# Ledger of designs, part 176: VH-VL binders against o60147

Target 1, 175 residues: o60147
Amino acid sequence: MLEKNKYLYIFRHIQTNQVLLSQGNVLKKTALFQLPYPLQKPVAPNGMRPAKLRKDHWVPLLKVEFPNESMFQSVFMQLLNYRKYRSVQPLTSDLLKLPIPVRRRKIMRQEVPNTIADLADILNKEKFPENSVRLQLSDKSDSEYADWPPSVQIDSEEIKLSRGFREKTTVDEAR
Short names: E, the ipSAE of ESMFold2; O, the ipSAE of OpenDDE; V2, 0.75 times the mean of E and O plus 0.25 times the DockQ between their complexes.

## First folded at step 9 (VH-VL)

Design ia3 (framework fv_lerdelimumab; at its last look DockQ between E and O 0.07; V2 from the best seeds 0.00; counts 0 for: pae E 13.1 > 2, placed apart)
Fold by OpenDDE, look of step 9:
Parts: sequence; C-alpha cells; structure tokens
Structure ia3 (fold): chain C 175 residues (1-175), chain A 120 residues (1-120), chain B 109 residues (1-109)
Amino acid sequence: as target 1 above (175 residues)
Amino acid sequence: EVQLVESGGGVVQPGRSLRLSCAASGFTFSSYGMHWVRQAPGKGLEWVAVISESGSNKDYADSVKGRFTISRDNSKNTLYLQMDSLRAEDTAVYYCAREPWRSSGFFDYWGQGTLVTVSS
Amino acid sequence: SSELTQDPAVSVALGQTVRITCQGDSLRSYYASWYQQKPGQAPVLVIYGENNRPSGIPDRFSGSSSGNTASLTITGAQAEDEADYYCNSRDSSGNHLVVFGGGTKLTVL
C-alpha cells in the first residue's frame, strides 16, 4: 500500500489550465481555496475560483513521491507560498498591452509551467538526497519546463490517474 | 496527547544567566522543528528562536542574537534555551511551540509557558 | 526584520460578523496563521495556510488574504470568542525566521 502522506498530486483544469495541489490521489473540495477568490482585488482574473468542485474537469499533471511526510509538507507549503507571491506581482508590460480576455487566458496558461518551475526551484533549494524524490508526469514533455536537481528521479512511465479522482486500476481500464 | 511543559523560569538580576527547558511528550519529538516564543507582561507575542529537527539549523530574533542559545536533546525529548546576559526587557513568559511542517512558520501546539523576571 | 501590523482593538456585537486584519510585506510571499489567546492562557492556533482550521476550531472562524494583508473572520461571534488574536508568518528577511503581529483585542458586546 502506498503511503498517502508522502505523495503530492498536481491537477490541471481542462479548460482554464489552472492548477490544484493535492495530498493524495483524490481531489478534495477544500483544494478550491488554493485559487484566488473572485471578489478579492486580484491581479488574477475574475472568476478563477469556481463555486463548486467539478472533479471531472481536473486532469492529472504530475505525481511526486517524497522520502517522508515532513519533506512533502515542506514542499507543499512552499508551493502554495510561491503561487501566492506570484498572484500579487504586477503584470508585465507585455500582458498589459493585451485585451483583458486574452490576458486572462495567457495568465492561466502559464500556471502549469509556472507550477512546474516552482517545484523544481523548491527542490533545488531543499537539496534532498540524490534520487530521493520520484517524479511522474502525465506528459513527459512537461519536465522540460524546468531543470531538475539530482534529488529528482523522473519516471519513464506516464502517470495513470483518472480525472480528479484516483489512480486507474485494471477495473477502471476495462470500463 | 501532545504535551509541552516549560520549566526553569524565575527571578534573576540583569547580566545573569538562566536556562529554560521544555519537556515534550505524546509525539515523535525528533521529527519536528521547535521554537521559543515570549510574551512580556501585558504585551504581545514575540518570536525568539527556532531549531530544526536534528538541531543542525538554528536561528534567532535580532533582539536575542548573541545572547541566547537554542538547543535540543532528542534522546530526552527536551528543548532548551540558554539565556545569557539577561536584560530587563527579557522579562516575559516563555513558551515552547511545535512547528508541524518544516519551515511552515506556524505553531500547532504550545506549552503553558514559564515566567522569567529580570530585575535589580 | 519584517513587521506585521494589527489594529489594537475591535468590537463586535453578539451574533455579528467581525474581521481582524493583519498587514505586512511578508504576507505577499507567505500565508498568515492566527492564534487566539485568552487571559492567563497559552495561544491556540485557529487558522493556518489561508483558510485551514485545526481540529476543534469552530467553523465560524475563517481566513482570507489579499495582497499584503491577511484577515481572520468570525461569522456569528460568540461570547467565548472574546480574546486577543495574533497573526504570524514567516519573515521575508531570512530563512526560518518568524514574525508576529502586535495583536488585536476583540470585545464581544
């Protein structure tokens, strides 16, 4: 049995490419609190936090296995902080030149690569033991968004998760 | 049940030294970063010091840096605060606190505190 | 070192909603946590990581953040909620450093 407490799952929204972090392979309703609240004075686009979690709208991006729960928790909190910091930064001049709908789309598209880059940066700074962190991606090309430290071992196999729910089993594949 | 119990507080004169202890129980002490936080009478909370799980990393508030030393004995489930060159402004209730996540910056359990009074 | 600022005192009528705000540059980079302290007692964690409640904390307590601010909201204040409330966060001036706000005394009327 896999120890749930040492696994980070990252999901992306199929339409907006927004990103949610999850401890465990099931996306919880409380994960929505990671997204900016629409009524806040946000640099973020209006409506970024849905009222309800539609699990079927979220697909797996990557899975990270840490050596222990403490390391997972540290990285998890740091990822949240990175996202928070980014959300309050001024928009670049290039973005400001774009119409608002286009700008919003572009910002949302950057969430996936930004999150991956954040993860790599955090792991580079943490200096975990060599090959102690296992990374599995739904799309191997996503690993190109960052340089990974020696602590990270990239799995050659793609992640097998169902949308917003759990890892695919042989029974799920037969459906 | 998680418990933190501070001891070693008392009345001392300025310039003297005092050593505080915090006895931990009900959890794996060696798996958690620990902190000292103090509160002067009628005042707010002030962060004092942090020590990592293994004790390899330590940091201090500027107000106590060079005078206070944080340490731990994981075999005894005990956190320590050596306070040297004490000043009147060091008068406070001293709390030990547990940091549940590494470098999370928050504390989920606190002791009841021990009072240190520095007076002539 | 970073600084967090809070209003020294606020009041709320029984059953009403009150918001306590914390402000500081560190909050741009880090989430705030909130503690309740009653006279003669140790602080108690009530909110962490934006809007997470520890076990035993009533759901009338909630957290939010915006820019360089974080807020604790009590929806439907009860008499027992009268206490001092402190925010804290990591200090942006260095690794592993922590900073507290000055505290807010909440009076329930």
Scores: ipSAE 0.392, ipTM 0.812, lowest interface PAE 1.6, mean pLDDT 89
Fold by ESMFold2, look of step 9:
Structure ia3 (fold): chain C 175 residues (1-175), chain A 120 residues (1-120), chain B 109 residues (1-109)
Amino acid sequence: as target 1 above (175 residues)
Amino acid sequence: EVQLVESGGGVVQPGRSLRLSCAASGFTFSSYGMHWVRQAPGKGLEWVAVISESGSNKDYADSVKGRFTISRDNSKNTLYLQMDSLRAEDTAVYYCAREPWRSSGFFDYWGQGTLVTVSS
Amino acid sequence: SSELTQDPAVSVALGQTVRITCQGDSLRSYYASWYQQKPGQAPVLVIYGENNRPSGIPDRFSGSSSGNTASLTITGAQAEDEADYYCNSRDSSGNHLVVFGGGTKLTVL
């Protein structure tokens, strides 16, 4: 069996900070199905599930390089399942007290830190060889949302962005 | 390999207190959210409480809120359930259960359970 | 409103296929997971997510979902499959509750 390096790409929305996972460096229209609530439910135009994929609204958040397909598929499927189980975020009583627009904004702003934490949680539970996966971030401070296992080597160079300013969630809010 | 062992069950009178323990082994306990689930004799499963990996977040079923307290000691790989103001309807086998993914709401490993009987 | 409903009992002839169902509004948003429980024993996870089997669970167990309904299917039922089966899910109402169905007793004839 011939294996080659595989990449997991994670994108964020430039306005809402919602997150999409991708097997390639270009998002497919079907990636929108990852966003919370089934298509049968109302989706707010600005931040829950857009009616169409606008590729200029999504920028790289991070990229993970795996040495083979098996490791990639294991992590990718688990991360999709984490995302699906969390929905947008576990809803706490504090979050439910908030007015719906405020609650939605808080949930969406936590998608970046929560996705990063989920990725790290999966990698910490896997027994991958030391330095076997390479992580590259668009903003290296985002690595602070999680503790990374010895299997992960964080690239010193950031992914180059031409757009995509955002407000950050604090480390204490991320978990 | 993964093992969860509950202890501390017994017979108590209504209004009294009891503390359950769950000893964990075969996995990194501090990496997993933990739950208590109970089952009255001959009845179905009822979710009771959850505690996050670090212990910073807790939640309870309405039927036990204000009476039960979940806690954990990650240095001892032990989960606890403090049960105060016990009622007859709290009579059940109590299971500890492991949540494999944070906030996933399902349980991949269960203990064998410990019986709590609340009767006069 | 977020309660999960299961038929209390289902029968299957040895070697035949059976489907156990779980219904609730939460299942429109979240996957069900399924547990097998034999008398005097702890529950055992048999299906999580839509159709993932933990290690050690036979291929004859599978899951599916549509709308507000999830199903556990056992093909080629064997005598050892006789047990109680529970589904569970998160609550779609936005509260923090984890809920179980009432359970289904499977009898293998």
Scores: ipSAE 0.000, ipTM 0.534, lowest interface PAE 13.1, mean pLDDT 82
Fold by ESMFold2-Fast, scan of step 9:
Structure ia3 (fold): chain C 175 residues (1-175), chain A 120 residues (1-120), chain B 109 residues (1-109)
Amino acid sequence: as target 1 above (175 residues)
Amino acid sequence: EVQLVESGGGVVQPGRSLRLSCAASGFTFSSYGMHWVRQAPGKGLEWVAVISESGSNKDYADSVKGRFTISRDNSKNTLYLQMDSLRAEDTAVYYCAREPWRSSGFFDYWGQGTLVTVSS
Amino acid sequence: SSELTQDPAVSVALGQTVRITCQGDSLRSYYASWYQQKPGQAPVLVIYGENNRPSGIPDRFSGSSSGNTASLTITGAQAEDEADYYCNSRDSSGNHLVVFGGGTKLTVL
C-alpha cells in the first residue's frame, strides 16, 4: 500500500485540447479510458477504445493542492462524475449540422474550459476553509473560465513547460 | 451514509397551513440543491419546488406558486416547505430529494416521504 | 403533468425484453432519467443520463434516446422488476423546473 496523495494533476493534449485527470504526478496509460474520442483511429469497428499513451503529447494544465486526502478524493470523484455526465448530454442542433470530424474537433477543444468550469463548480459546492485549496496553472488566463470560491488561492507562479507531471525516467550510462 | 428524513405531515383542513421538514445527514447539505416532489394517492410523481445551495434562488410548480414557500437552514442541515392555503388537491406523500450536481435535473437520494391529507 | 408522455401500462413475460418509452419536447435538449417505484416505497433511481446505472442497479436495465423520445429497456425481465417506472427531465424553458412522465405500470407475467 503506497502513501496517500492530496494533489490533483490535470493534463491537456497539446493538439486536441482533450483533458486527462491524474491522482498523482505521473500520467498513467489507464487515464486514456477517460477519453470519449480516441487519439488514433480504432483498430476494430467495436468503437472508441483508447489509443496508446504518448506522454510527450500531454502537457500540464493545472495542479490542485487539497488540505487532505479525504477532500482530494471527494473532489476527484465528483470531477469524474461531471465528466461522465457531460459525455451523455445530447448534442446541440448546431453541432449536429457539422461533419463528424469538425464536430469532434469543436467538442474536444471545449474540454479545457469545461474541466475548469466543472472544477470551480465542485469547489463552490464543497465547504473548504478560506485559501485552503491551492491552484497552479500552466497558463494563468485559463482561470478566467470560471468564478472561484473564497476557498481557492491561485498561485502567481505558472507551471513551466519543462516541468511536466509525466513519469521520470532514469538515463543509464552504458559502459 | 446519505439520509433524508421528512416530517410534519398529517391531516389538515382546507385553507389551513402546514410546515414540512426534511432532516439531512451524511453529506455536506449546504453544497446541494434540494427539491420537493409529491405524489397523490394512486397517482404519479409531481415536482413541487427547488431551492439552490445558498437558498438565494427558488422556483415552484405553477400549481403551488404563491401558496408554498421552500426554505432551508444550512446551520441545521434542514429543508422546509411552508404550505399555506391548502386545498384537497394538495393531498399527497411529500418527498424531499437531492440533486447530485448543479442543473442535473435528476435525484440520487430521496426521503421516505411524509403524508399530507387535506380534508374537511 | 402533460410535459412527458408515458403509456400507463405494459406487460412482459418472465425472461423477455420490455421497452418503456417517454416522449416530450424537453428530451430534444436533455436526457431522461428513470425511477423504479414499488408500492409503499420511495422512488429509486435506475438510469440517469443516456445510459448510466447507479451502483447496485442490475445491468439488465439500459437507456437510450433519439429525438424527443427516451426509452428504458429491461432485458430478461425478472419478477422483482414489476413496479411503476417514471421518466423525468429538465424543462427546456427553465433551469430549475423538473418534469415527470405520468408513469408506466410494468406487469411481469
Scores: ipSAE 0.000, ipTM 0.486, lowest interface PAE 14.6, mean pLDDT 79
ESMFold2 (binder alone), look of step 9: mean pLDDT 92; pTM 0.943

Design ia30 (framework fv_lerdelimumab)
Fold by ESMFold2-Fast, scan of step 9:
Structure ia30 (fold): chain C 175 residues (1-175), chain A 120 residues (1-120), chain B 109 residues (1-109)
Amino acid sequence: as target 1 above (175 residues)
Amino acid sequence: EVQLVESGGGVVQPGRSLRLSCAASGFTFSSYGMHWVRQAPGKGLEWVAVISESGSNKYYADSVKGRFTISRDNSKNTLYLQMDSLRAEDTAVYYCAREPWKSSAFFDYWGQGTLVTVSS
Amino acid sequence: SSELTQDPAVSVALGQTVRITCQGDSLRSYYASWYQQKPGQAPVLVIYGENNRPSGIPDRFSGSSSGNTASLTITGAQAEDEADYYCNSRDSSGNHLVVFGGGTKLTVL
């Protein structure tokens, strides 16, 4: 396996709109620990079913190619910190007016716009050369959630996953 | 190369005012949130204030709120701290510091510091 | 006062491993970052985002966290590591956006 990586993949859950970050086109089960509202409750190993990623429930949201591994690591860590920041912010008065299940659904639906905005904020702060960062989006309209800096080249080409992606990175969820 | 250079420190009597400046170079100043952090002689680090990238959002430590004003001039790549109603307890080395991203609450670059001594 | 608690002093023998700890409720929600400060100098960031080193920081520095506690570990301590070490994190209270630990003075024997 290659140790150096300059690609960031972001995946979206098709039902909840929750987002997972990956250091490659491979989603590992440990990525589930990024979620504040887990899709499946973690269980003890004493004969109970372990938490798993559902093969057909996660789709690529976007892929970012960075000039080098150092820049990738910096942006990746920054995104994780933005997610922690958001998860502990006090809820707005508008959200507090909603019943808990409705509130959580609304918060989860905002993860795609929020993640895209966070990525753009980070890239706007970095002094990257023009067109040095390549951004590929599965849905072109998702680029409208943010203003992108001159360093970003937006590409409308389809995000291609490896042939073995689902077999190597996803495991069926308990039904 | 990122550089932050503070100036404006000195000896001042209690109740007086001072304005500190921090000259930034080597990066796109307007893209970064900026902070002031102080350290009293022989004591630890104390966060003082933050200003957002555009200057629209400002927050202060309770100990300085109402007396200090943080500001910035992105056209001059300069951060300011206006210190009014100075007290002996404000005696410290004042550092300007850059946050690497929005709401990160840690600092990748610091200036060398400027000493403010409040004494009669 | 600070919401992050550090022991004021710790000692380590040359070449040995030392762990400096930082404790506070904000660490349940936010990563700790660590700074090294030598006499008469500005602080230098040595660890951020739990366990990332800025360019130029030796690999003997590492970070970890669990619950409300964060730790800075120096493996194979060298004389040049003698310094004050500060942790910091984000405060969610709204009264302070940034909080520092009180600092730990590391003496290399």
Scores: ipSAE 0.000, ipTM 0.476, lowest interface PAE 16.1, mean pLDDT 78

Design ia4 (framework fv_lerdelimumab)
Fold by ESMFold2-Fast, scan of step 9:
Structure ia4 (fold): chain C 175 residues (1-175), chain A 120 residues (1-120), chain B 109 residues (1-109)
Amino acid sequence: as target 1 above (175 residues)
Amino acid sequence: EVQLVESGGGVVQPGRSLRLSCAASGFTFSSYGMHWVRQAPGKGLEWVAVISDSGSNKYYADSVKGRFTISRDNSKNTLYLQMDSLRAEDTAVYYCAREPWHSSGFFDYWGQGTLVTVSS
Amino acid sequence: SSELTQDPAVSVALGQTVRITCQGDSLRSYYASWYQQKPGQAPVLVIYGENNRPSGIPDRFSGSSSGNTASLTITGAQAEDEADYYCNSRDSSGNHLVVFGGGTKLTVL
């Protein structure tokens, strides 16, 4: 099908562990607006240019197949809201003792466990039918970050991406 | 810029142990998964083991499972392979190799290798 | 004894095109990557993710795949391309996370 409105893909950044949400197995430049911490240094003082998306720096974390678009939209929007709420939560005293760059790196490292826990929490709150939601993980051990409801079927099958997803361009920038 | 340097190879008798090291430099070691790949004299490449960037996940080829242990020390930028109960068929050049991203399944940089010879 | 099958040897005349083939069930699910290895040296990545070239690899190297088969093509082979070529991919069976082909020795005439 041309439209894939029932699939959620979550990607992680290889260097920072930050995550991006997508409806398809491709990433768009606008997905970078999900990030609380920019991946790129400012291009120039007061530079107004949007961030550059490098697809070779993003790998699939997990893929979720929902039985219909309504369930997908509900979970997707809730997950975006959870991420927004996390970004405004007060920092622990442990984190406050760290220099800002070190603090941000430590926070970014937790995005994978946090996103997985958030997804599981949302799915536990919903009344989805048994085995109606299919979860595929690139690393099966990541399922251990949360307890999953009976609605979730965890697959060991690898996530298949489109041919162009991680293709590196000659310009050192994926379109 | 990116460098991987293996050490610890040598001649060892069957049943003994040997520990290989791979010193990494020129990149943020803690952000990359690392693999061991071996090559017996005159033969092809054989995958041995992988360790995730954090060290939390480890996987082994069936031929070495239960005998070899992969580990890393991100504070020292060093990858290790502890080889126990060595057999003649473990004789090979051992390469450490960097995986450019999680689950990519290929290697963008390789060390020069260290020779392990298991003989009586 | 690998899951990916390669012909052990192929030859090409200087300046001509050669195709090295890799076949295995895992290639239905995962992209192949290709390495060049010269005697006494470590392997060098020449193609990854089907048809991407690392920085410094000449544009005469290209990759393709279809079904259970992946191919490395060298268009206008040069003398320095003489080497062993290995394909690799992820293992679909779960017994090994990575598998290699047996290697193909390329001779440039």
Scores: ipSAE 0.000, ipTM 0.457, lowest interface PAE 18.4, mean pLDDT 78

Design ia5 (framework fv_lerdelimumab; at its last look DockQ between E and O 0.04; V2 from the best seeds 0.00; counts 0 for: pae E 18.6 > 2, placed apart)
Fold by ESMFold2-Fast, scan of step 9:
Structure ia5 (fold): chain C 175 residues (1-175), chain A 120 residues (1-120), chain B 109 residues (1-109)
Amino acid sequence: as target 1 above (175 residues)
Amino acid sequence: EVQLVESGGGVVQPGRSLRLSCAASGFTFSSYGMHWVRQAPGKGLEWVAVISESGSNKYYADSVKGRFTISRDNSKNTLYLQMDSLRAEDTAVYYCAREPWGSSGFFDYWGQGTLVTVSS
Amino acid sequence: SSELTQDPAVSVALGQTVRITCQGDSLRSYYASWYQQKPGQAPVLVIYGENNRPSGIPDRFSGSSSGNTASLTITGAQAEDEADYYCNSRDSSGNHLVVFGGGTKLTVL
């Protein structure tokens, strides 16, 4: 099912700062299943379906180019694993002191710095060749959320997406 | 690469004070909660203290409450443990450890430890 | 405030499978993580969040959880696996409290 791919795309919500991972330059509706709530245990089988995907509400946060698909798959799966376990861990004492609406908003706003830190952590653990991984950021200042290993080259070029993603659509329904 | 280096250990008499430091590098220190964990000679691991990412929240094991103070300086990428009123039972190797995300309760990186010996 | 209980010692023959267990009420709510410690060295994380391996940890290490019990399984034990193994979990009282098991000394014969 996965195309031969050595690129990881990460998108952020323009208002909430929530993050979605993509295996390619097009964000698919199924990516919404990545938006879990902080719970002690994984979502039950009777869990609710995510809201419809509105592509105009999501913008590229970063793009990572790996030397080959094996390295891409390793990092991508590790990021999904970090996200999964982060979502089911108990909340910090800092967050528990806040009213529920404020708490939820702060958790969502932390997804960008948390995801960038998680990516850097994974890349620091892997022994990739020097300058073999290309990181492109929509906002270069977001690189400051983490310390990067010598394997990473940071590039601030505009992230190119397919024309279909950029064009607004009024329909995106599951049938 | 991620590195944690402890320092400040040594031999000290009961009732005195000692300050430990942990120098962090290779990651964005201010984005991670940090812990101190100790191990008495020939014994198991014992959690000592935690400090949140910003430094605003601190928690201690009952055995050290009121005597130890955890702190951090995010501008220097350094974690500290101020140990007052030291007792013989505080003799241990002290490790600093990184928590990969808040309240996860596990540690992905550990320093090599610094030995604190409390004896007369 | 919750405690995690481990057997103090276990032995396994080279190439055989061994299971190290960790038991405590906090494990009903939180995942266990496992550390390997060799003499004179710092602990090394081998399993986190039930059954995830950090980069560099051999696939012979796996974790599982049921009720108030968590287990570390080493399938096809090697000589270099001889070490002390510690489980840890978040304490059920919350507030970033962490609890460790007493440790299990694994001897590979």
Scores: ipSAE 0.000, ipTM 0.501, lowest interface PAE 14.3, mean pLDDT 79
Fold by ESMFold2, look of step 9:
Structure ia5 (fold): chain C 175 residues (1-175), chain A 120 residues (1-120), chain B 109 residues (1-109)
Amino acid sequence: as target 1 above (175 residues)
Amino acid sequence: EVQLVESGGGVVQPGRSLRLSCAASGFTFSSYGMHWVRQAPGKGLEWVAVISESGSNKYYADSVKGRFTISRDNSKNTLYLQMDSLRAEDTAVYYCAREPWGSSGFFDYWGQGTLVTVSS
Amino acid sequence: SSELTQDPAVSVALGQTVRITCQGDSLRSYYASWYQQKPGQAPVLVIYGENNRPSGIPDRFSGSSSGNTASLTITGAQAEDEADYYCNSRDSSGNHLVVFGGGTKLTVL
């Protein structure tokens, strides 16, 4: 009677705070296509896509458990659409006044709070059953970027992995 | 449909070894931590061991540490428990259990179990 | 030497409300989850986290916790609810260790 669980994995870049969404616990190189303004051409002055995926530069931001595939797919696609919508908006005059490197950094720094707010907005609109969606964060204070619906159970335990969503291979065995 | 099917149980004399297998289907096996949980006849549930998604991290209950080895083959969607130096108190039904994400501490799917009897 | 303590048996009249408790220091830090087990069958998850019901579990099952105590509540108990109930959580003494309570036999009168 139980349906299989499905997970959304969200990564943050350690330096730029850019965000990548993943269906798996390991980023694939194609995840970089989520970032706007591809590096190849034209050059993206306000949001850079790295030339290659450096897995050591991406750490867990949060993990979301959904009770089934259809809920996962709905939320995942909506999140991608929110990010596309943001990427095509005209730059404000305040942003255009900034030097290009400063503008890029400011835009990228908003990806974490924006992604968290977008996730919460989607979950508030979906009317999922109470406590049916489990959220685990690397930093629980990040939950404060949004108001969460009753469908969301926020895990009391933070994600404690050193890299990615997979467990470290040597730390516990070394000590 | 998530399925976990244990096999390899049987009757064995003390001091001998036995290997249990758990065949997984209906989900991406390599994305889940896997556990063994046992239940002696007429007794409660006892956690035995866990293995991480990649197989790199393994942890054991004190009662089996040094005698049991958990392992997995993600290419075959199979979890294993190698049980060495078996004792009468290891007699139990052994369940394979799935942990929905790392460090969550609960099990959303269980196999039907396989009986291990250690007696002379 | 279990870190989670459950009463071994509890009774409830048909249609009444029953609370099954689970107590241990690890419950201050970690979620409790609950399993129903009928004779000859594998355990079935009925509550995970604090109060999440898997799909297909009746809404008469609920969970709660306070301090070092977690509770499974069955409102309007039915004959089919007669079973053994186990709580589990992480063991507070180590990483990635798991502990179960001793189990509670629920009898529906």
Scores: ipSAE 0.000, ipTM 0.463, lowest interface PAE 18.6, mean pLDDT 80
Fold by OpenDDE, look of step 9:
Structure ia5 (fold): chain C 175 residues (1-175), chain A 120 residues (1-120), chain B 109 residues (1-109)
Amino acid sequence: as target 1 above (175 residues)
Amino acid sequence: EVQLVESGGGVVQPGRSLRLSCAASGFTFSSYGMHWVRQAPGKGLEWVAVISESGSNKYYADSVKGRFTISRDNSKNTLYLQMDSLRAEDTAVYYCAREPWGSSGFFDYWGQGTLVTVSS
Amino acid sequence: SSELTQDPAVSVALGQTVRITCQGDSLRSYYASWYQQKPGQAPVLVIYGENNRPSGIPDRFSGSSSGNTASLTITGAQAEDEADYYCNSRDSSGNHLVVFGGGTKLTVL
């Protein structure tokens, strides 16, 4: 259990690029609560929380391995806080000029780079030991969204995706 | 293994002083904010005070402000709570609790608490 | 200072689902955390953030939030879940202050 809790998985929606944070490589249904719901006040973009978790719609974006659960907890909460903060901020004038559907798409497209940037910012501030945090991405180019501190070691291997909200491992491939 | 052990509790008369200690082990003490939380008998949890990692910043609940002083000695991995001008309503189990850095204000580890009884 | 309010007591039948709710203005800005406390024991963190469990916490515990509310849900309540449950969050007046709810006594029938 302890080992599982030191891993952060970030999932993206294959169509909307919405982002979900997960403790471990299995995305749970309750993770959808991270997304804004139309009935919430202050009002976030409408319709951003799916009614159901579709396993085939979410894939891992990146995996972060921390030295321990405490560090995971800290970074995880900070990520949530960053997202929550953004969700309650007034929309920019540029966004307000756009039709609602277009606005929603634009906001959702920003979730991946914003989340990656947030992660890097948090890790830069936390000053973890050198190479103590391991980062693996499904697409290595996504690492370019941010400058990473020395505490982060980027894995040369990309995450292998499988259906069902799981990272495909060598063991899984053999099955 | 993270451990927090409170000590210093006891029975005192109103107006007296008492000093609580919390011995920390199993983690880098100086990297975490530390809190005191108390619970009166049969009552709920009440936040008391917080001290920053370095000890430079301290905050208190209104109910204890001016009477209680939180401090820490990072070289000894120890958290303190100096309680002056004690009142009957200060009677409680006092817990020290660790806040993960950068958290939203939650406590991942608690001590077992030490009982302070203020009575005539 | 901010206040968090909880129902003082709730009950649930074995194997059933129960939701404990915390309400307060601070929850609009901050995530709630939840603690389980059994008689004579220190509180134990069971949920933090939106829906995160520390190691050792059963997956029947989950968290959610909406507006100025946060909720702890136990799906399939067990006898050992009978306890007092407290929520907490940051106080709206500052980044360093903390406030607790009044607690909810959960009885498992």
Scores: ipSAE 0.178, ipTM 0.750, lowest interface PAE 2.3, mean pLDDT 88
ESMFold2 (binder alone), look of step 9: mean pLDDT 92; pTM 0.943

